# VHH binders against q2ydc9, part 13

Target 1, 344 residues: q2ydc9
Amino acid sequence: MASESAGPAELGFVEAAPSWRLRSEQFPSKVGGRPAWLSAAGLPGPPELACPLCGRPMAFLLQVYAPLPGRADAFHRCLFLFCCRTPPCCCGLRVFRNQLPRQNDFYSYEPPSEDPPSETGESVYLHLKSGAHLCRVCGCSGPKRCSRCHKAHYCSKEHQSLDWRLGHKQACAQTDNLDNIVPDHNFLFPEFEIVIETEDEIMPEVVERDDESEIIGTMGEAHEEELESMAKHESKEDRIFRKFKTKISLEPEQILRYGRGIAPLWISGENTPKEKDIPDCPCGAKRLFEFQVMPQLLNYLKADRLGRSVDWGVLAIFTCAESCKLGIGYTEEFVWKQDITDAA
Short names: E, the ipSAE of ESMFold2; O, the ipSAE of OpenDDE; V2, 0.75 times the mean of E and O plus 0.25 times the DockQ between their complexes.

## First folded at step 4 (VHH)

Design c6 (framework vhh_7n9e_1; at its last look DockQ between E and O 0.55; V2 from the best seeds 0.00; counts 0 for: pae E 2.04 > 2)
Fold by ESMFold2, look of step 4:
Structure c6 (fold): chain B 344 residues (1-344), chain A 124 residues (1-124)
Amino acid sequence: as target 1 above (344 residues)
Amino acid sequence: DVQLVESGGGLVQAGGSLRLSCAASGFTFSNYAMYWGRQAPGKGREWVSGISSGGGSTAYASSVKGRFTISRDNAKNTLYLQMNNLKPEDTALYYCAKDSYKRGFGPTYAMDYWGQGTQVTVSS
């Protein structure tokens, strides 16, 4: 009864959305803010969310809602990507997969309403139904608690100290509802919804008949640089980057490309993984490409501060080919960072 | 409230063509995968075709593959089904449906709302 054809990549774009739309029960794909955890049990702990390069707490970067049709154990399925944003490092990355059947202990079998909930306030829910407590700064597992109030929780001493300085010192003694008094710690990325469009193929004659380059001096100047590069025997890296730009040309603002099992779109011929660079899943299965984060996302992260900050050419996420349920909770998957320079 | 309003049905001779439309309102159309189904008299509902929220990934029942084409226009909140080379066996009430969950990267195929349908009758 079901007949599917192989399709092109699915593209992600950022959009503003009200906070209630990005809560866990709405099953969002989102950038920034705090994670909208899927399973309330088995969260990655502070050691698993420490930067693998510098050891400091990582920030939630994005999550994608990626159900697997025909897999009852992955009716709900989400991938969570974290990055180090702490100078001078800003380089570490980790990614986790979680999935649930439709009937589960955390969410209604029925889909959520598109109507705003009766409560639409700015409250942050830092205590999950599983009993897990979340860090007030980052929204990740927070097993450490304030010894004075026993209500504020943190993933690390660094985040406890930060929250203390920025407001908890006063709030600790004053109120039982600390969730309404969480300051901006300048740690979380700006929050957006990820909206999805499928990539359309471009036809060469349509792209090549665009007269806008003759009208726009900057575009004409860029085309002249490309012609000059060809006259000077353009390098392999220049050709790969040009092909990258051509591939995305109909939707140049895409921040994410999704396609479980498709080929990644690399921005450079350098720093791509070989088979040996992609570890097998602990269950024994190979990992396959699932999605990539595009450099365009950096424009939305306030990452244009001079000096060391988060940066990448592309980030490529590889996940268990079996989408296994190895144990309870979240399974770490693999992320490859393609930088443009070999030394980076 | 969610509304799905089908149109474009009618009587057509075998071998002919029809294009069905489904006007959607009451939800963010571009967030959801959409489907066409059909129901012949005295028969259960049959899934016919589906399309991803972005419009590029499609699937078809084997009985209609190669003859039917699903498409969508997210700017107009409209789903389409182009039906070619119609056969008497295609006679049914055709309805559109939406996925019950906001589609992430992939559909759930858990439908939660159907329109009232548009009748397609194919004479031999």
Scores: ipSAE 0.371, ipTM 0.639, lowest interface PAE 2.0, mean pLDDT 82
Fold by OpenDDE, look of step 4:
Structure c6 (fold): chain B 344 residues (1-344), chain A 124 residues (1-124)
Amino acid sequence: as target 1 above (344 residues)
Amino acid sequence: DVQLVESGGGLVQAGGSLRLSCAASGFTFSNYAMYWGRQAPGKGREWVSGISSGGGSTAYASSVKGRFTISRDNAKNTLYLQMNNLKPEDTALYYCAKDSYKRGFGPTYAMDYWGQGTQVTVSS
């Protein structure tokens, strides 16, 4: 077993990219839009992609392509994060893992070309090679179909209704043009590529404070310095926040921190998970930290709509230590949401 | 065309150190994870170490863990392997390899492109 040395975290940044780079065949790490599904089989269904709190369809937030070295069954590996965008809830989160060997039914054994495809058509693929239909709105499994045209598929009545109001009503009567214009639904987050960089290890300048100053301080001044040192006792919470700020200040635009098996970078000492709060994988293995989503991502999601919007301090994703394959489908992993406590 | 040129090999005594370099060209170096492999006489090629495209994630074979350090300079299109506390069993032809797949978090294990290798010989 290749022991991954706990090296520095890898950082994710958002960049604009052409749509072809964000397709499944390119194995992207990306934010927003529709999921670039890895396996075309065993997709999560509408129940699995419903908010656990309000039951409404969740929106695709991001996916991380993270293969495991030395694992033939995880040559391709991807994590998919979803969030609820339905007010007033906006709190539901789910994460799914999928992995494939290099030899599989969906992709070439050979790596994809880095050259743009000759066909520049921004065609939204709403049909998987497996024959599964995807929702026109969210790009997730769409078992429901339009009763009129029988070509448009949806995950839910809600998304069907949404699409109907946004133009499907007009297009549905024109059966020949349905495939060409999938409107950008306000349900989708803006789409970006996640670009990977290494966190620069700031060697703490060990300020060797040669404080060899022999403080021959008299007994009386020791009490005030102890009181000042006690007064300067940075609360554990302050220390955590300082660490967070220091790490972010080096790369302020970071939206993701990746490090399998490392400690998460928390924004506060409050609302942090204990080991007991992280459920074990159904296979019996523990779940380990793999990556976290930073609050900076919220700035790119344009979530500033009037009312309760999606909000978090940190999203921490925990995955099976064994990266087990539970069947042929997508395996649900665990996400912890750390909220920013309004400092009263 | 992808080119990988290894250098820095040689004869060293047990307990000694070497630093290998691999100069990469013909592709966007920063987009790919890179690897070191080795082939000892009469043995098959084995994986030694890997580093992610950004350099943030590294992995090592159990046999070299704690002794070898992989690093990269993306500005120079160069991969490095610092080898410390070398042992006779480390004697091999060392290869630099490029991952076939672009950009993922963590190191991948798709070593389809190899250099010519540099010989490392550790004497007892």
Scores: ipSAE 0.390, ipTM 0.688, lowest interface PAE 0.7, mean pLDDT 86
ESMFold2 (binder alone), look of step 4: mean pLDDT 83; pTM 0.853

Design n1 (framework vhh_7n9e_1)
Fold by ESMFold2-Fast, scan of step 4:
Structure n1 (fold): chain B 344 residues (1-344), chain A 123 residues (1-123)
Amino acid sequence: as target 1 above (344 residues)
Amino acid sequence: DVQLVESGGGLVQAGGSLRLSCAASGFTFSNYAMYWGRQAPGKGREWVSGISSGGGSTAYASSVKGRFTISRDNAKNTLYLQMNNLKPEDTALYYCAKDYKRGFGPTYAMDYWGQGTQVTVSS
């Protein structure tokens, strides 16, 4: 429906977490590192994770665990976002959705434990329950096999060559711990857990027309009148950017806003998508907004603003309105990048 | 480890009110969305209401919206359901449930641990 929200936005924040909390069995929302894949089968292949402009493997940016209430086929549901890190490109983006019913071939019916497992460590697990092999560099599907040891797997020649230079040549003769000891390739983004909190919980409870509390001004009639007054005297661009800044000022550390079916929060009036720019799902359904990545995330990625870095104002993710299930595989969805550019 | 204990049910006349309580232990209550569900005789379980981990967001089934109010006290690890203008059709065993996973609003992915509390509404 036109711009009407089904509820308040959920805000995402980053925090450090132990490695066990970021594994697939914990159903994490997270930034960086390797993907914590949901289904162990039907992973996106190397062509689907190659940058369309430069052909090089994209880096995993983040995932959001976003189940749909009341949908048995989407009891577990996760969105995976990838971006190009190869200069001068750094502009390729892809997003994938995967979902599973509660009873499935990969995970326990019962909820995950809040306690650490009996074995602790920072080991990298490069084999899925389906028997699929993951790339030693990026953790994506790895169909290429090392011809010498037959134990290391890679998504691409680029990652095979990178791993060979940084340690696999030596480790190739010592295959017993191959998937437990992996060097830092300087390809992955820094890893953090995403914790999600409801936006309206930041505001004081008790929002009423007759509320006389000084603290409730942001949700009261006086606040609404102030916003209307400001909007009457501003340019359209100034109004859009002020609305954005007002929402950010509430929680400046937010890296993510989640609200399936609500309107996106844009940083400017430029480079916003028209309906025709958002392709329909292959199932025939329209796509709707699901979440957006805020510019604050860039501060956690340790990205340089020049040359080698990724950059954006907002990334907006749109998904199938029906959240269609095409087997156990990963379905590509749509991402729109908004950057402020000079209108010259 | 999770324990949920429902209480506050009873027999009440149509148009009356009851307040249900759910005492939670064995997990960090303030990290989980909480839910009320019910099961009428001869029927499956149905979702009634949900509340976010901090209490700021609530949701209700259409059959109870405007009559029931969900709330929580994180300092006491307790969930509540205030039921007003009760109808005979509200007769059911009421269950408290926590969310399957911590930290993400009302999801309706209910994990039941308690025996429930019986509500009987006479005409």
Scores: ipSAE 0.204, ipTM 0.568, lowest interface PAE 3.7, mean pLDDT 79

Design n10 (framework vhh_7n9e_1)
Fold by ESMFold2-Fast, scan of step 4:
Structure n10 (fold): chain B 344 residues (1-344), chain A 125 residues (1-125)
Amino acid sequence: as target 1 above (344 residues)
Amino acid sequence: DVQLVESGGGLVQAGGSLRLSCAASGFTFSNYAMYWGRQAPGKGREWVSGISSGGGSTAYASSVKGRFTISRDNAKNTLYLQMNNLKPEDTALYYCATDLGYRKGFGPTYAMDYWGQGTQVTVSS
């Protein structure tokens, strides 16, 4: 049975990191760039990585390394979130889960070295151990091959055309340095490591409360009566927003909250999912909450020249309660978007 | 010089309770996930429970879910395992563990590089 979190949330923060630290063998949690794929086999194909609303290739947003202890089949486990960057759409979202046992075909049984490798450059790795080829633009599965050089691969005709005009046309004739000549396509988000801290480390004895009138203490009876009177007249929406603001104010730089099986923290009471809005896993199990992306992440994405096209209040990710393993491939999970201006 | 020292084991009757402690030193305890494992007589080591660096995420083996509670006190560099409704099949050497070689992730893992000496738990019927 699936493991559940019974404690406070873990908070994610972005930090700059050298490129080698964000490679797949380091099992990163990260924002932007190309996906650091977990399994080198069974990658989602171009149809699964196309926006469900406009059909164009989605951009990689972030990944979270979230193994499940006690599960031999989920020793390594990672969630990959993609979003549409194509104006005027910019609304499509997809999330995928991949997991591996400790003994697998891709990674050492022993923990990875935390020391820098001899090659610390920003080389783009477009060929996986499985023999799978990755798109030169986005780093997702690239089944389309350049007909001239047979060495460049792409997820779509759009990315093939984009790479051709921005560099590959000339580089195609100079095959020996192809992987070292990857231009800026203005498609990827800025790349950062996600560093994790537990919310419990900030306020270990803070209990989740709907009403601050529950706080009885050292302020004196006059202040306590005033707070109690005010809280009794507080609307449900005011309570939800106050709770959200309080949690954010403790760590304003949090871009992510993780807690498998806990309740999501909503920015408002509007456009929250009902149980029936969350599809069951194809394996038959229900889905449960795993993590959410906070609006603070948008500030890092807005620094990128294309980042301003994407917007959300909260993104909530729900995953199979059994974290099922239907082979070695990537399993699509569910993401719910809550905007602050959305109406139910 | 990583040290993990378990205590709190003993003999208890079925249905009873015990609380195990693990004193950790030689590393920054608050930065790493911690784990409890056990080894029954004549059996290999098995994972029992795990807890994230700050205590925000916990996980349990199916055989102990709902009966055992893992917790930690980062100020005291101490890990705990509260064991309730003990059964004869819980009889084992219990040890705490950590893995300093893996990067910090969401939720604990069972990649255990450093192990304590263990504390014996015996549950009589």
Scores: ipSAE 0.007, ipTM 0.247, lowest interface PAE 8.6, mean pLDDT 77

Design n11 (framework vhh_7n9e_1)
Fold by ESMFold2-Fast, scan of step 4:
Structure n11 (fold): chain B 344 residues (1-344), chain A 125 residues (1-125)
Amino acid sequence: as target 1 above (344 residues)
Amino acid sequence: DVQLVESGGGLVQAGGSLRLSCAASGFTFSNYAMYWGRQAPGKGREWVSGISSGGGSTAYASSVKGRFTISRDNAKNTLYLQMNNLKPEDTALYYCAKDSGYKRGFGDTYSFDYWGQGTQVTVSS
C-alpha cells in the first residue's frame, strides 16, 4: 500500500442551495434541515433516533451520498448522522446507512433532471410514498398522531408539545395548509448542500514526515541520518498535530473528509479508537472508516445561538466493510467522537 | 437489460498495441457517455478514458494520455479503445462502463451504472 491513505481524500464543503436540490430524488449530500430519506420504508423509529445519553429526540446533522461502484445493491447509498441538541447533554450521536438498487419502489430508473422543477418552493413534505408519516418538527418517523386534526404527526411528546406551543394549536383548524404551515422550532440546524472536491496533495514532503516508520519506508536507508535529525526535534503528538493543521490549511473551509478504508485524520493522539472500541457489524464483518466531520462544520451550525452548544474535534464514521443488507431499511453504523479537550 | 461485452484483450509484449471493443445492448447507446476502466490484480478500479455521447469530447487518465485513443461507433453500438506503446503497468482487466447520468457521490469519481465482465490485457515485461 501507499501511506496511511489508499489515495487522496475527498473533501466536503457547504454551499447554499435552493430547497429543490436537497430533496430525496436529487440524492443530496447535505447539512441540517430535515433528513432527505433514501428508502421511504424501514425508517429508524423514535427509539433508534433518541439520544443514547438523555433519551431526547436527536437532530439531523448531515447526510453523505456515497454509492459503491460495481455493487448493484448499493447503486444508491446514503449515510445519515444525528446528534443531540438538548442542553445540558448535547453529546449523543448515531449514524445510519441505507442503500437501494437502481430498480426500486421509490425512484425513477433514469437520473433526475438538473433543471429546476416548476415547484421550487420551501414546502415541507411530511408524507412519504410508502405511506410513512414524518414528524412535523424534525422530519423523522412520526407515529404519534394529533388527536384533534389527525393530520399532524410527531416522533415524541416533546416535539408534539413544542409544535403545539409554537403554532399547531391555531393551525389545527387550518388543516388544508398543514404541510405549508410549519414554524421555526429552533430545533433544526441550518440547511446547506455538501459539495465534493478531491484533496490536492500539494505538499507531499510534509505528508511523508507524519510518521517515522513511514518516512523510513519511503526514503530508504540512504537518508537515515536526515530522518534521525528530523525525528529528534519532533514528538509523535507534534507530528499528528502538524499533519492535521497542514491538511486543514490547504482547504480551511472543509467540513468533512471522505475516504472509505483510509486512515482517519486525528487532531491529536489522544482519545483515538482502538480496534476493540469499534464494534463489528451484526452481519459479522468488521467496520472500516468511511468519513469524518471536521470542526469547521460547527461554524455553520450557528451553535452559539443556543447558549449551550454541540462541540467536537473530529467525528469519525465507521461502516460495515461489506456494506451489508442484514435487515430491511436503515442499518445503524458506528460514530467515534474525538474532543479537542482530549488533547494535552 | 443492459449488456456490455468486452473483447480484444490478450497477451502482448511491451511496446505493442491492442484494440479493445465493447458491444453494447439493452439501452440507447447514442444517448450516454461511455468509459473504459481497468483493475489490476489486488488493486481497486481505475478510470482510464471517457467519451461523450456524440463522440465530440474525450478525456484520459494522465497515465495513458498520448498512448490510448477512445472512440465510438453509434451506428454499431460499439465502444473502442486503441492502446499503443503498452507497458507492463497496463496489465489489468479492462472493462467498459455506461454513464448513469447521476451526479457523482463520495467514493466514486464517475457515476457508472453498469460494467461488463471485462477483457484481460497482459503486457510482458
Scores: ipSAE 0.460, ipTM 0.761, lowest interface PAE 1.0, mean pLDDT 80

Design n12 (framework vhh_7n9e_1)
Fold by ESMFold2-Fast, scan of step 4:
Structure n12 (fold): chain B 344 residues (1-344), chain A 126 residues (1-126)
Amino acid sequence: as target 1 above (344 residues)
Amino acid sequence: DVQLVESGGGLVQAGGSLRLSCAASGFTFSNYAMYWGRQAPGKGREWVSGISSGGGSTAYASSVKGRFTISRDNAKNTLYLQMNNLKPEDTALYYCAKGESGYKRGFGPTYAMDYWGQGTQVTVSS
């Protein structure tokens, strides 16, 4: 593991952004909406984007733009996380990695413009430069075509029926503007940009043997006998939760922690993966931790008020240690879900 | 491993010219924007000029614009800085720097120049 440095984590925060800043050519990290695909070719198909537990189309949750320094084949590199929104399931998760060299068929060799375009994002773009058509509901690959207009495309019969019910029946009869007029299907998560800040806040002086421990508030006023009694009665679960709580308290709005090759921050000692639980990459390389999604993100997602919704303590994303070269295609990586325990 | 080796510095009279070179190795030179920076005695490092990976776009600090020209030869993995009409205030250690991998909006170390050479001294006499 000589290619990665184990430094401080980078934290992700959500901010509102104009739609044009979240388009693929801006190489965004973002939450919700439709995926801003990196490669315009080799998209995962409907079977790869179906929930592994219930078979229904998954919703796009977030993407993280994370190039690798010194790697010509990973000049552009992005991770795409999907989750099931279909009650009572809401448990399926999949993550995909895509990477491109600087010279490619889709994007300029030079950095994107920082100036807003003349059209600032009132239009939904459902057709890629590769000629691929995107589902009108979810923005994933859409091989199914509307038999009436031949212009609307869908990933599944479910999304075709949903769009028809919510407005395509009337829009299908119009001669133009079909791709610019898309109703709210109540399927996508709310859309935000992920902005990045380095975790460079210095923790209060800590014991070298227990770098994550801290004495806060009323603990500083406790009698020495009480401090010894509390330390004696502290369980492993209490220590893990305290470490988690301490890290969150420094920046409570963090929705994501990024650090390729660092140790994940767990909310509890239960349901953490062992080495055997993390499959190797099909290329033969081991997977390593890359980023985790914090429970704070749930506060920004609109859940069904009358049904079961998505939920997690932590989602930990593991990727190929070699970030292997697979042409222009999307490679499935590994996600581990740690739920919130009733005891934590 | 990344190596950047600057050369071409020296002593020159005001109004003179020098051409600096930077030989790059250990990375795919044509995939990265490249920069020239300088540090005068007792001052911090300052940016002088930048060039895109393909050479199609260049930028210059206001103090050198019109006098300096940055260029690159991707076939030779070499960066150049042609300095004309040199002034005493141009006296500094000049170094080339490698730009970040990817575009500057991602997670990971992508927001600053990630490697600097050892430098070549330029001294302009009055």
Scores: ipSAE 0.303, ipTM 0.672, lowest interface PAE 1.9, mean pLDDT 79

Design n13 (framework vhh_7n9e_1)
Fold by ESMFold2-Fast, scan of step 4:
Structure n13 (fold): chain B 344 residues (1-344), chain A 125 residues (1-125)
Amino acid sequence: as target 1 above (344 residues)
Amino acid sequence: DVQLVESGGGLVQAGGSLRLSCAASGFTFSNYAMYWGRQAPGKGREWVSGISSGGGSTAYASSVKGRFTISRDNAKNTLYLQMNNLKPEDTALYYCAKDSGYTRGFGPKYAMDYWGQGTQVTVSS
């Protein structure tokens, strides 16, 4: 537990990693691939992972392992972010929080080994210790079963049809190796580990100066009140962007910023949330900022190769201030998207 | 069985000093980082200080930095907190905690296993 004021933000960077390091028992923070679920029970169902705008299955974007050391019920704690990849939508977003005490039904009480396990292959694990089956396409809860082989599982008819077209039709008769033979469905994002550096450690001598007086001075004196008013509004927006640009320029590869309870870093003064835009947790507590996804992440998602377009300026994730534990299941939290204006 | 037994608390006047001790058993003390935390009446637990397994690295909450010193004696399986220039705001139940051994993730790096029952520190004005 720490009641000391939150320090500088922690920054997330993508790095290639062996597949074994991204398995659930390693408690990873990661981008893309299939979710490394925390609790093996109480997974969000297909309706909860459907795009709220178009109804199609969402793709896993990233997860952040962020325990609360002072909380016995949040000894393990992870946030899972999903986004819609279906054109023309590509706008839906959902985020879920899961927590476990140290003593639980899924993981050892002692920390995981940092040495590679005896099996380090690229095998896809689609059956959890809890007995839950995962979708062969996306790795989310798969309650639908192939009626022919009864061994392949899916979250949706859409993913079942996709898998059938891309190989399961031929592989259905070869069920003994089904879990080890998963085709590339071109649905998942590229997979990376998220490695953590504190902003203070990598930017120890950063001195940010918010000098609106200098901006106003360089714009020159307005000859009439209307021009001066417009200049002041422009300098305010320029100041916000300059602050954002400065923070990014120091570490341009940052794909996320973490700081529970700090203020988000916005790309502009437009489309920022008001208090009323952030719903309270169903437990009654307010939500507070926890982390944000930076536009730099888009460069790693290979959108051009996938034929699908997702975009954002900033994604800001807000979570229950009390980090309430509503059973063993996954609790939906709140995500705000600050859009980039793509006008000519 | 992991056991942490705190001692050394008591009543002291503002500006005074106290030395807290934590006797550890049931685990290999020298392999784990150790922490001191406190809980004031009507408030949540607050992290106070931490020390690495070998004693070479220490950290302090801003409210106590410069006044408190954490140390350990691995031969005696004992953790210490030397508290100087005590203030009324330092009044709390003080407890020691063993590091969980989990060092991953975003947020505070202090993941604690609490088994101590604490020792009361009361600072009069």
Scores: ipSAE 0.456, ipTM 0.772, lowest interface PAE 0.9, mean pLDDT 80

Design n14 (framework vhh_7n9e_1)
Fold by ESMFold2-Fast, scan of step 4:
Structure n14 (fold): chain B 344 residues (1-344), chain A 125 residues (1-125)
Amino acid sequence: as target 1 above (344 residues)
Amino acid sequence: DVQLVESGGGLVQAGGSLRLSCAASGFTFDNYAMYWGRQAPGKGREWVSGISSKGGSTAYASSVKGRFTISRDNAKNTLYLQMNNLKPEDTALYYCAKDSGYKRGFGPTYAMDYWGQGTQVTVSS
């Protein structure tokens, strides 16, 4: 979009939260763990969540709850971001949008309780109201059923094998008393709630061009060779990086910036998307910027310490400008990755 | 039990200003986001502005951004809308609305659950 913003961005920060607050009925924005799916039907299938480069299941990275006011069909609206965790790949990214009207088949018309549930203390929910089963490893659609117990479900043979090795082999032999505690497969990212704050409207703006102009004016009568030897004009790249650093420095713990229709904040001028690089929505509408993931998130994922290497400078998410409704299913949107090495 | 009472409307000339107030009762005011909406003659209700429960976040419709300012006083259970540089197109019945109580999302994301009776704003050309 244009480089100017119409207003302040909203910033996302991670906080620890009890698991019940991060379930679908609480409409969370969250990092890691399993997706808290919005619609209980029409989930992306295993092919849609397999990495296009290595074919392995992608890991859930984050979701943002971002309804649109005035839109009856987007009373609930959520974006789900997935990334590949499989070395040496770690490059695949996909994002999906789902939205529901207030009156729907899955959730109460009334707001959810803010109190902890007392009766059903299940630590993991692997069965949706639609009757769909979720993978025991990743929490994505699990159409593959364990042939022995018929109780465990999986998105892929890889996740079935992983779960079997880490404990299901023992649990599978039990009759109707499968433990609802799922082992740590070392596949999911650590789980956090995303809390929202409005960016301070008093952000310093870059005015370096004015300073450069004054320097040039002061030395107006000097020979060009002397200006070249004594003064250096700030590059556009240096200006972009300084703007990025300035906006991050106000709130260094920000893991995302949200502003539907504003301009993205880039770490450099390298490898930014051109209009032609952003595909139109299948509905015919253009896509617009909605939010970006900041490099600060990497510090919370422990990605560099787990032998699984995911990396980015900025991930920018673009969504249908009309936020089109194509039923209750999940619609794929567009994600652009700008790497940290692009700033070099 | 929930009551919202709007006031402060009236007739003003283009370029003028008005400050609307909404007195809230029957619920814990500082637990809910609040909104201003309006209904112009011959049109449906339009969302104008929203403010988070503690006042830390605000949002505005593009048509009023830079001209209107939403604010709240949680100690007085009162919501305000400062309207500057009013235009004939701002002529409408203005309503305050209570958030539905759904979890805060990004943007002005909560649905309006309860509406007051409204206060009329008329801007002459």
Scores: ipSAE 0.431, ipTM 0.735, lowest interface PAE 1.0, mean pLDDT 80

